# Ledger of designs, part 4: VHH binders against StAR-related lipid transfer protein 4 (Stard4)

Target 1, 199 residues: StAR-related lipid transfer protein 4 (Stard4), of Mus musculus (Mouse) (q99jv5)
Amino acid sequence: ASISTKLQNTLIQYHSIKEDEWRVAKKVKDVTVWRKPSEEFNGYLYKAQGVMDDVVNNVIDHIRPGPWRLDWDRLMTSLDVLEHFEENCCVMRYTTAGQLLNIISPREFVDFSYTVGYEEGLLSCGVSVEWSETRPEFVRGYNHPCGWFCVPLKDSPSQSLLTGYIQTDLRGMIPQSAVDTAMASTLANFYSDLRKGLR

## First folded at step 13 (VHH; from U1 with S53N)

Design Y6
Fold by ESMFold2, fold request of step 15:
Structure Y6 (fold): chain B 199 residues (1-199), chain A 124 residues (1-124)
Amino acid sequence: as target 1 above (199 residues)
Amino acid sequence: QVQLVESGGGLVQAGGSLRLSCAASGFRFSNYAMGWYRQAPGKQRELVAAITNSGSTTYGDFVKGRFTISRGNAKNTVYLQMNSLSVEDTAVYYCARGFTFKWGSTYEVYFDYWGQGTQVTVSS
């Protein structure tokens, strides 16, 4: 069993979690963010959903590791591909800006990334790698299994439905209320920033 | 360029001991998991031992406490100490590099690169 298969199956399981297990965390325009307790760590699994005015391949190409990500994602401050295995999977290192007036200082993540077909669309997913090298300007965070499902919208195939599952341990000593606020806001901002980047 | 160069193989009598070494270059050794695989003629390649970048170890069931994996991060080297060898241990032994993932409370290692191997032959 490959890490890719295990990661994909985990995301499909999250995508099957019944609606009544989720609690609404935030609504901004047509984007809804939900959460439920994580099974992976002492924190939350977040779900986000919204419609993109673009086709699946272009939406996912702006999310997966690639040339567009730093152009639109205001939170992401750097991205390096550390290992390429195939076009659809790699190990990447990325950093994020400080949040909430630097109550959450800049973070660094080292993630395995895998993109694969899902129904009529794509799934782009990831999970952090244990990586010993650290840098003093960043706190090393950890992404538990996470990913983005993107499928054509039923009655408008020039649009896509984008559903994300995010499960981040920010590490360090951060008040839980700050973590909860940052996660919900980050997901809402992700959608608004991505929409601008697709234009 | 990633290189894994095995050494320390050879001919040894049953009941004897052998120490394999693997010199690694072309990557930051401390970030990666390391391991040993073996392949005997007509058999599939099988995991002998793995060691995470933090030093945690796992072993194939056939090892039965006879082998010890270790790593020297300052020397970019992984070792396999093999004791109580039997003819069934005759194989080509491959050094491997990989990644450690945490899945819930468990750690798993997935390998992405293998060396050329070193022959270990155990005579009766």
Scores: ipSAE 0.707, ipTM 0.848, lowest interface PAE 1.0, mean pLDDT 91
Fold by OpenDDE, look of step 17:
Structure Y6 (fold): chain B 199 residues (1-199), chain A 124 residues (1-124)
Amino acid sequence: as target 1 above (199 residues)
Amino acid sequence: QVQLVESGGGLVQAGGSLRLSCAASGFRFSNYAMGWYRQAPGKQRELVAAITNSGSTTYGDFVKGRFTISRGNAKNTVYLQMNSLSVEDTAVYYCARGFTFKWGSTYEVYFDYWGQGTQVTVSS
């Protein structure tokens, strides 16, 4: 309960960051990705935002740990729930595919995940836990506090505004430029893939 | 299934020492933080000591260097060496499993599973 609260509050703080503190990292037709220096590690905190043509619950169900994420997210190659604390709180392990022609080798993450109500919508957030076990085929990444806010559009309740805050330490020996490129692209693709998955 | 079995408790005179052990099973021990809590009659459960999966330790304010938590990953056991015990240390001591989070440069442990406890009684 304490960690979930802390995580939630942290994400809310991110969500309160003023627009002028963000710089555009990538802009595509239906999604914008911003970034600012992270306070958690030597990297960036990313903000992504786009409108989803679906209701909040369905959008979050596709994002949160569950059977749906693997169906649509091309970057995610596996997802296992290691611990269930309650319906909306778990520890999960997931893996990601290589990126940028394998300049970024596959990663593994072990994250605490928490989903909670936020305003008229939901917040699905997470943060990595320390985990000693490693698999040689994966580099262990680390997610600093991350999350997805999803709220209904006021004028169109069948649509939702999805805003993500991501600050991932991919670790390993990767050129920073590659990391930056990969993160921006990943977030943009996340929206595209999710939109396809919701169809 | 997760199991935590405490041992080493008992009666000891003030100024004496005890070493508690907690045998863990049912999970990959090395991935988890471990800790010790205690609960005295009529008081709330309080953290005595915690050790992360990497071996970093933290202690309650009342410990004041008297207790040492350690872990033996090969034996799936966590220990609490208690020295200079006082009557105020009388309590049921619980072993706990937890997850280690790194928040910036700080490590925090959150516990999700507890043992049945072992009684420690310190006489004057």
Scores: ipSAE 0.856, ipTM 0.917, lowest interface PAE 0.5, mean pLDDT 95
Fold by ESMFold2, fold request of step 15:
Structure Y6 (fold): chain B 199 residues (1-199), chain A 124 residues (1-124)
Amino acid sequence: as target 1 above (199 residues)
Amino acid sequence: QVQLVESGGGLVQAGGSLRLSCAASGFRFSNYAMGWYRQAPGKQRELVAAITNSGSTTYGDFVKGRFTISRGNAKNTVYLQMNSLSVEDTAVYYCARGFTFKWGSTYEVYFDYWGQGTQVTVSS
């Protein structure tokens, strides 16, 4: 009953939620974003899905904590590994840029991260840690269980299907419409930015 | 280089008291949950007490109000005050470090490091 196992099982549960429980929040090109009410907080669980023109290992290597993330993710402004357990596990601290002309001011997250096999691909998942140290230039946000499933496409071995489940409590005093806009847009931009970052 | 060093164990008569200490190093103590486990010979390790980084506490059912966990963040130390000891409390007591997570409305602690332990022996 490790945190890794509980987190993994939670993400697998999200990945099993039936199609009729989801409502479309945004479509941009070949990326669809859905949402449903979260069971973890007063907000939404978002699902996003799109095809990446790369193999699973390279896609996940660009998402998990590592050297490539800051190269392509223009929302993420810093990333530090605070605890290193194993190759596939860490506690990390990262920050995000202000959004919507700083209506959403810069955020800081401290997350447990775990990457594990899933079918013929990988699952990279996370959840925030209660972390006492804060910095005044950031609002401390909280990621409820979240993650990215990446599996090979059956008929296109050079491509992968990337499915994300995101539950971010941005905290602070933000209009709900701004939160909803930021979450949906961030997920769509994640895909386009990642595609540009892959070669 | 995480280290957890327990002290304060020893021999005590039933009905007596002991105070265990655990000196922590190699990590920024205030960000972590801490706890105490015990293991008697031939038995499974069991949670005695946990304290979150914010100071909230949890106890094993067998404690029945007799033990108190506390932490001194300035001294990087977690304590276990044990009162009204009985022979059934004889065990090796282990300090533990962990992380606090929120799952829904509940806070949970998951431990990732344990110390070498300190023997507590309660004589009748």
Scores: ipSAE 0.720, ipTM 0.855, lowest interface PAE 0.9, mean pLDDT 91
Fold by OpenDDE, fold request of step 15:
Structure Y6 (fold): chain B 199 residues (1-199), chain A 124 residues (1-124)
Amino acid sequence: as target 1 above (199 residues)
Amino acid sequence: QVQLVESGGGLVQAGGSLRLSCAASGFRFSNYAMGWYRQAPGKQRELVAAITNSGSTTYGDFVKGRFTISRGNAKNTVYLQMNSLSVEDTAVYYCARGFTFKWGSTYEVYFDYWGQGTQVTVSS
């Protein structure tokens, strides 16, 4: 199977995990974040979910690698598409700002990205590639298989349900408690920022 | 622009050896996996060998220990040492660039660029 297919299937498996396996990590207005121990690394797989007041295509266009992500995502400080592939695939390099008063220094990621149809909506998923280059101003982060499901609400087609699965190894010397706090907050902020960006 | 230029191909007798080289340019070589493909007449292109950016190697089933892939990052070059060649190894050999993925405990490479190829002909 192709990399894209494997990635898609992995995310579908995450999306099928039973509710009782998740524990609430953070609950704020209009978004809930859950977590469970990851099977990929010594950390957590996070699940986030919230309703977006926009159609699926527009929501995903703001999330996937493209010209709009940097406009609304406050955590992302740079985004470069290194390679474009056929069928909605690319490799991107992006950086993130420091977090928790710079207890978590800026990170750099190099990810494969794939967007594909899922049911009546879309799945935008990604996974980090191995990358040897290092820059002193950034710590290399690593995303295990992660992605965003976006499907229209049946009773309101102008709205969509956005569900994310995030499995990020920030690496570096960071207390696990700080990592957990940062991840939960990051996901909550992702939704709030995206909502602002879609206005 | 990405460039991959193969060399070292030619005519060799069965049981002989060849060493292929691929000179890479236009990208940061050390970040990428490299590989060799081959395509025989009337057959599909198949993976011969791959080497990740960290130096892990994998080989096609037909290689059976006869070939060795290696890389020299300082020279932006990937090599394929081919020993004990047989007539069945006759093909155009292509150098390829790729991205390294980790799946569980294994590595896979997604190749996105290929060279123009070099002809390898093994006579009986």
Scores: ipSAE 0.860, ipTM 0.916, lowest interface PAE 0.5, mean pLDDT 95
Fold by OpenDDE, look of step 14:
Structure Y6 (fold): chain B 199 residues (1-199), chain A 124 residues (1-124)
Amino acid sequence: as target 1 above (199 residues)
Amino acid sequence: QVQLVESGGGLVQAGGSLRLSCAASGFRFSNYAMGWYRQAPGKQRELVAAITNSGSTTYGDFVKGRFTISRGNAKNTVYLQMNSLSVEDTAVYYCARGFTFKWGSTYEVYFDYWGQGTQVTVSS
């Protein structure tokens, strides 16, 4: 589909952004998070990167819409696949827990998801769709084009390099500084949780 | 089960008008974009018109202001008012369901389900 191609190309462009355009937002032992102003909304595009001690297919299977994401991702409280187009393409609805001691209330997202081969690995990417139905217990968030590149390490095929690009508009009435802080931490925690899930 | 049932097609003289209707069922209508396609014999299927969840519309280049797409959420129906019809508009017209994507300031629709179609024939 044209949407899948456009999404893939957009993520490839993000992946080609020069290093000097990124600023470190958070650096922990096993993951680094960068950010730069987004061109899509009044917020940041985040880049996260870390090494996973598992093969590409297993890493992506834990990330993409499927039975395993809810098992390890503590931020995600529900995940429903609304439409299947192909084996690697769907529309999903998911919800997130509140953050920062509930300063950030729970969010709901409705996203197109697409997974495709990239180099010797995989790209799992997504973007929110317009969706009219809302639930009062959730604030509707919006994901601008985002995704995860996962490629095997050159000298260690049992390990993978996972690189994410995230630009999420949480919407609602939240101080931007709180959002920025939360996002960097969330991405760092994502890697930590995923590593636990892959054990 | 998703169903799209077109009606309103038929034979009309050049310069005449038709109003197509598409009754949708089996899904929450308001969450989806809707559209109309057409396919003439020996030609590829082409987009006639699309309407997003919010009511934004887009039209094929050949429409030139002659057609209007609208939706009635209360009735789960999408309409295509066709005026100033010409022989070149003869085709099977298909209703379609889609997802609305926002790219910057513009909207695009990905269509995933189609009706059986209704024949529109314009005579000279």
Scores: ipSAE 0.830, ipTM 0.904, lowest interface PAE 0.5, mean pLDDT 94

Design Y6
Fold by OpenDDE, fold request of step 15:
Structure Y6 (fold): chain B 199 residues (1-199), chain A 124 residues (1-124)
Amino acid sequence: as target 1 above (199 residues)
Amino acid sequence: QVQLVESGGGLVQAGGSLRLSCAASGFRFSNYAMGWYRQAPGKQRELVAAITNSGSTTYGDFVKGRFTISRGNAKNTVYLQMNSLSVEDTAVYYCARGFTFKWGSTYEVYFDYWGQGTQVTVSS
């Protein structure tokens, strides 16, 4: 699918954005989250980065659609693969739990997912598909082009640098401040949960 | 078990009209975009028209308002009404299933499955 190439190229462009264009949104001990206005929608593109104490393949296997994501990601409540195109390319449906004491109700996403080699590591990227079917218990969210770069550290191949670019339209009637808070927290928690899952 | 079965092709005189149909089965039709491709002898397959799952349409540059794509979700069918046909429109026409993506302010369709096609021949 040509969408995979477009998606990959888009993420590579994000990964080339100069450091001075980002503003710190959240900084915790193990991860930093930046943001800048998105060009895809009226919201923000988030950049998250942290070092993982594991090899690239294992990190990405825990992130990409597969049997392990639900085991560690506390935000994700369900994951189904709807279509397989290739071994590393699929359409998936997943749901997320409510956030901020249910100010943000549970969401459902239908995403095209693609994992490919990038430099000495891997890129796992995705973008939502327009999907007509809805369930009343979930609000349909939309992920604009997003992805995770994972490359080994040059001086320590047993560790990897995980960099994420996320721009999610949660949709619904949510104050922007709540969205911003939720996104920053979600990304920080993602790293924390992943680290626990990799143990 | 995805199936796309085209019908309505045939021989028509230049200036005439033809309506193609594509019956879809094996998937939830309303979630997917649909489209029509064509391939003339010795030429590459090209997009004729696409319709998103929400009903937005796009057309190839050569269409110039002559063709109309539509869909009937209740019947799991996509249609291509072709008017003012010319000899250059002679080709095998293929029905296609696709996914709709919102990219910025635009919608794009990427297709993953095609039917076997129906022959359209326009005589001078």
Scores: ipSAE 0.882, ipTM 0.932, lowest interface PAE 0.5, mean pLDDT 95
Fold by OpenDDE, look of step 13:
Structure Y6 (fold): chain B 199 residues (1-199), chain A 124 residues (1-124)
Amino acid sequence: as target 1 above (199 residues)
Amino acid sequence: QVQLVESGGGLVQAGGSLRLSCAASGFRFSNYAMGWYRQAPGKQRELVAAITNSGSTTYGDFVKGRFTISRGNAKNTVYLQMNSLSVEDTAVYYCARGFTFKWGSTYEVYFDYWGQGTQVTVSS
């Protein structure tokens, strides 16, 4: 309960950051990605925002740990729940595919995940847990506090505003500059893939 | 099934020593942080000591160097060596399993599972 509260409050703080503190990293149709230097590691905190043509519950169900995420998220190759505390609270392990002809090795993440009501919508958030067990075929990545806010549009309740805050340390031998360059595109693609998954 | 079984508690005179043990089963011990809590009659449960999965330790303010937490991953056991015990240390001591989180440069442990506890009584 204490960690979930801390995580939620941290994300709310990110969500309260003024617009002038963000710099546009990528702008595509129906999605904008901003970034600012992270206070948690030598990288960026990313903000992504876009309108989804679906209700809040369905959008979050596709994002949160569960059977739906693997169906549409091409970057995720596996998802396992290691610990289940409550209906909306767990520790999960997931893996990502290698990229760029395995120049970027597959990554493994072990994250605490928490989903809670926020305003008239939902917040799904997470943060990596220190985990000793490693698999040699994966590089352990680390998610600093991250999450997705999803709220209904006032004038169109069948649509939702999805806002994400992401600060991922991929670790390994990848230069941070390369990660920074790719992250904005990855987040934009996330929205595109999610939209396809919701159809 | 997660199990934490404490042992080593009992009656000891002031100035004496005790070593508590907690045998863990039902989970991969090395992945988790471990800790000791205590609760005296009429008082709130308080952290005595914690040890991360990597071996970093933290102690309650009242410990003042008297207690040492350690872990043996090969035996799935966490220990609490208690020296220079005083009457104020009388309590039920609980073993706990936890998760280690890193916030910036700081490690924090949050606990999710507790043992049944072992009674420690220090006489004057």
Scores: ipSAE 0.862, ipTM 0.919, lowest interface PAE 0.5, mean pLDDT 95
Fold by ESMFold2, look of step 17:
Structure Y6 (fold): chain B 199 residues (1-199), chain A 124 residues (1-124)
Amino acid sequence: as target 1 above (199 residues)
Amino acid sequence: QVQLVESGGGLVQAGGSLRLSCAASGFRFSNYAMGWYRQAPGKQRELVAAITNSGSTTYGDFVKGRFTISRGNAKNTVYLQMNSLSVEDTAVYYCARGFTFKWGSTYEVYFDYWGQGTQVTVSS
């Protein structure tokens, strides 16, 4: 089978995890972040959910690899598309800023990205590629299967429900408490920054 | 522009050996997995061997220790040493490029580009 199909099915499985398996990690306004132990590595699978005041296509166009991402996502400091396969999938290399006053130094990721329909909305998902080329100013991190589901809000069709699943191995030598703080805060800030970036 | 050019095929007697080469260009070779597939008349294409960007190898069950995949990153070339050939090995052999992914504790290779192939014919 294709990597796209395997990745999509993995994200759909995460989206089916029962509510009682999750523990709340952070709440900021109407954004909730949960976590549960990851099955992929010694760390957590994070779930985030919040409402966006925009339609699915525009929300996902601001998340997927494309012209808008660096305009609003202040954690992401660079984005290069390394391989184009089709309109909806690519291999990309991106970098992130230092976090917690550089306790977490800048990271680099090389990810396969795939966007596909899901119910009446979209799923934009990804997973890291084993990539030998590195740059010394970054720690190479690894994203286990991750993605964003975005569907129309039932009673408010001009709004969307955005649900993310993130399990990042930041690698390097980082205290676990710093990892936990950074992941939960990053997801809450993602929503705040994205809301400011939507037009 | 990605190019994979196979060479080293031809006619060989049963019990003999061949070494296939695949010259790669248009991409940074060391970042990718490489592999060999084959297709005999009336058969589906099947994996012969794969080698990850870190050098780990996997072989199709029919290989039975007779073939060895290797890569020379300095030469942007992947090789298949084929020993103890039999008539059953007659096929077109294709070089392939792919990506390595980790799923759980397992590494998997997914191929995205294919060469034109080189014919290997084993006579009895």
Scores: ipSAE 0.714, ipTM 0.851, lowest interface PAE 1.0, mean pLDDT 91
Fold by ESMFold2, look of step 13:
Structure Y6 (fold): chain B 199 residues (1-199), chain A 124 residues (1-124)
Amino acid sequence: as target 1 above (199 residues)
Amino acid sequence: QVQLVESGGGLVQAGGSLRLSCAASGFRFSNYAMGWYRQAPGKQRELVAAITNSGSTTYGDFVKGRFTISRGNAKNTVYLQMNSLSVEDTAVYYCARGFTFKWGSTYEVYFDYWGQGTQVTVSS
């Protein structure tokens, strides 16, 4: 059993969670964010969904590790590939800016990333790796299995439906309400920032 | 380039001991999990022991307390102390490098690189 297969299957399982298990956490314009208790840690599994005015390959190329991510993602402050296995998987290290007036201080993540086909589209997913090196300016966070499904809209082939599943343990001593506020807002802003980055 | 070089194998009488060493290079050793696999003729490769980058250990069921994995991060070396050896322990022993993931409350190691192996032969 490969970590890629296990990660992919876990995300497909999340994508099968019944509608009545989700509760709306935020709704901004045409983006909806839901959540449910995580089975991986003391926190929430978030689901976000919205339509992108671009084709699947371009949308996912802006999300997966690559040259465009830092151009549009105002939360992400650095990205380095630490191990390159194949064109579709790597281990990467990235950092995020402080949030809520630095109540959530800058974080660092080391993640395994895997991109694979899903129906007529793509799934780009990840999970954190235990990585001993830390840097004092960052708190080391942990992403439990997470990912983005992107499929074409059936009657709108120049558009895609982008659905994300996110469960981040920010670590440190942060009130849960601050975490929940930051997560829901960050996911909504992710969509607006990505849309600007796509043109 | 990643290199794992095993040493310390050889011929030993049943009931005896051996200490295997694996010198690692080409990567930042302290960030990775390490382990030992073995393969006897006609059998599948099987996990002997694994040690995470933070020092947690796991062992194959057949080890039954006889082997101890350890790591020296300053020397970029992983060790396998093998005691109370029996003929069933005869195999090629491979050093392995991998990554540690947390899956729920459990830590799992996934290996991505193996060395060339060292022969361990236990005579009766």
Scores: ipSAE 0.685, ipTM 0.841, lowest interface PAE 1.0, mean pLDDT 91
Fold by ESMFold2, fold request of step 15:
Structure Y6 (fold): chain B 199 residues (1-199), chain A 124 residues (1-124)
Amino acid sequence: as target 1 above (199 residues)
Amino acid sequence: QVQLVESGGGLVQAGGSLRLSCAASGFRFSNYAMGWYRQAPGKQRELVAAITNSGSTTYGDFVKGRFTISRGNAKNTVYLQMNSLSVEDTAVYYCARGFTFKWGSTYEVYFDYWGQGTQVTVSS
């Protein structure tokens, strides 16, 4: 089995987790963030959901590795494609800004990324690669299997339902309350920043 | 451009030894997993050995302790020491490059590039 297939199947499994297994972590406007303990590391698997006022292809084109991501995502400070494979499949390196007055210092991730069809929409998913090269101004984080499902909203096909599954090990020595606050806030801000970027 | 160039193959008597080398270029070697595959006539390629960028190793079941994979990051080279060779080891041996992923508590290697191969022939 390819890494793309294994990653896709893992995200579909997360998307099948019953609602009573999730605990609400944050609710901002019409965006809800839930969490449950991760099976991948000592931390949480987060789920986020909200409606986007755009069609699936445009929403996912702004999320996947590409030219628009740095224009709207205020947390992401750089993005480089390190390896480009066939189809929409790559290894990328990206960095994030410091958070909570630099209690969480800037992070760097090296991720495998894969985008594929899902029902009437798309799934854009990823997982970190073990990568030996580091840069001293960043803490190397690790994304366990993660991704974004985007499907047309059945009652309004010009809108999309965007559901994310995020499992980030920020690494380093960070108080757990700061991790929890940053993860939930990052997901809520992701939706508000993306909505502005789509306009 | 990624290049993997195998060397060290040839004809060897059963019970003998060979050391294969693979010179890598076109990428930053230390970031990648490396490995060796083999293919005998009429058979599918099979994994001989893999080594992660951190140095952890995995071997195919048929190796039975006879082969050792190693890497020299300063020389951009991966090696396969093959001992106690038998006629069943006759194959083309391919160097491979890949990526290491953590899946649960297990590390897995997925390969994306193979070299041209070097022939190993074991005479009885």
Scores: ipSAE 0.724, ipTM 0.855, lowest interface PAE 0.9, mean pLDDT 91

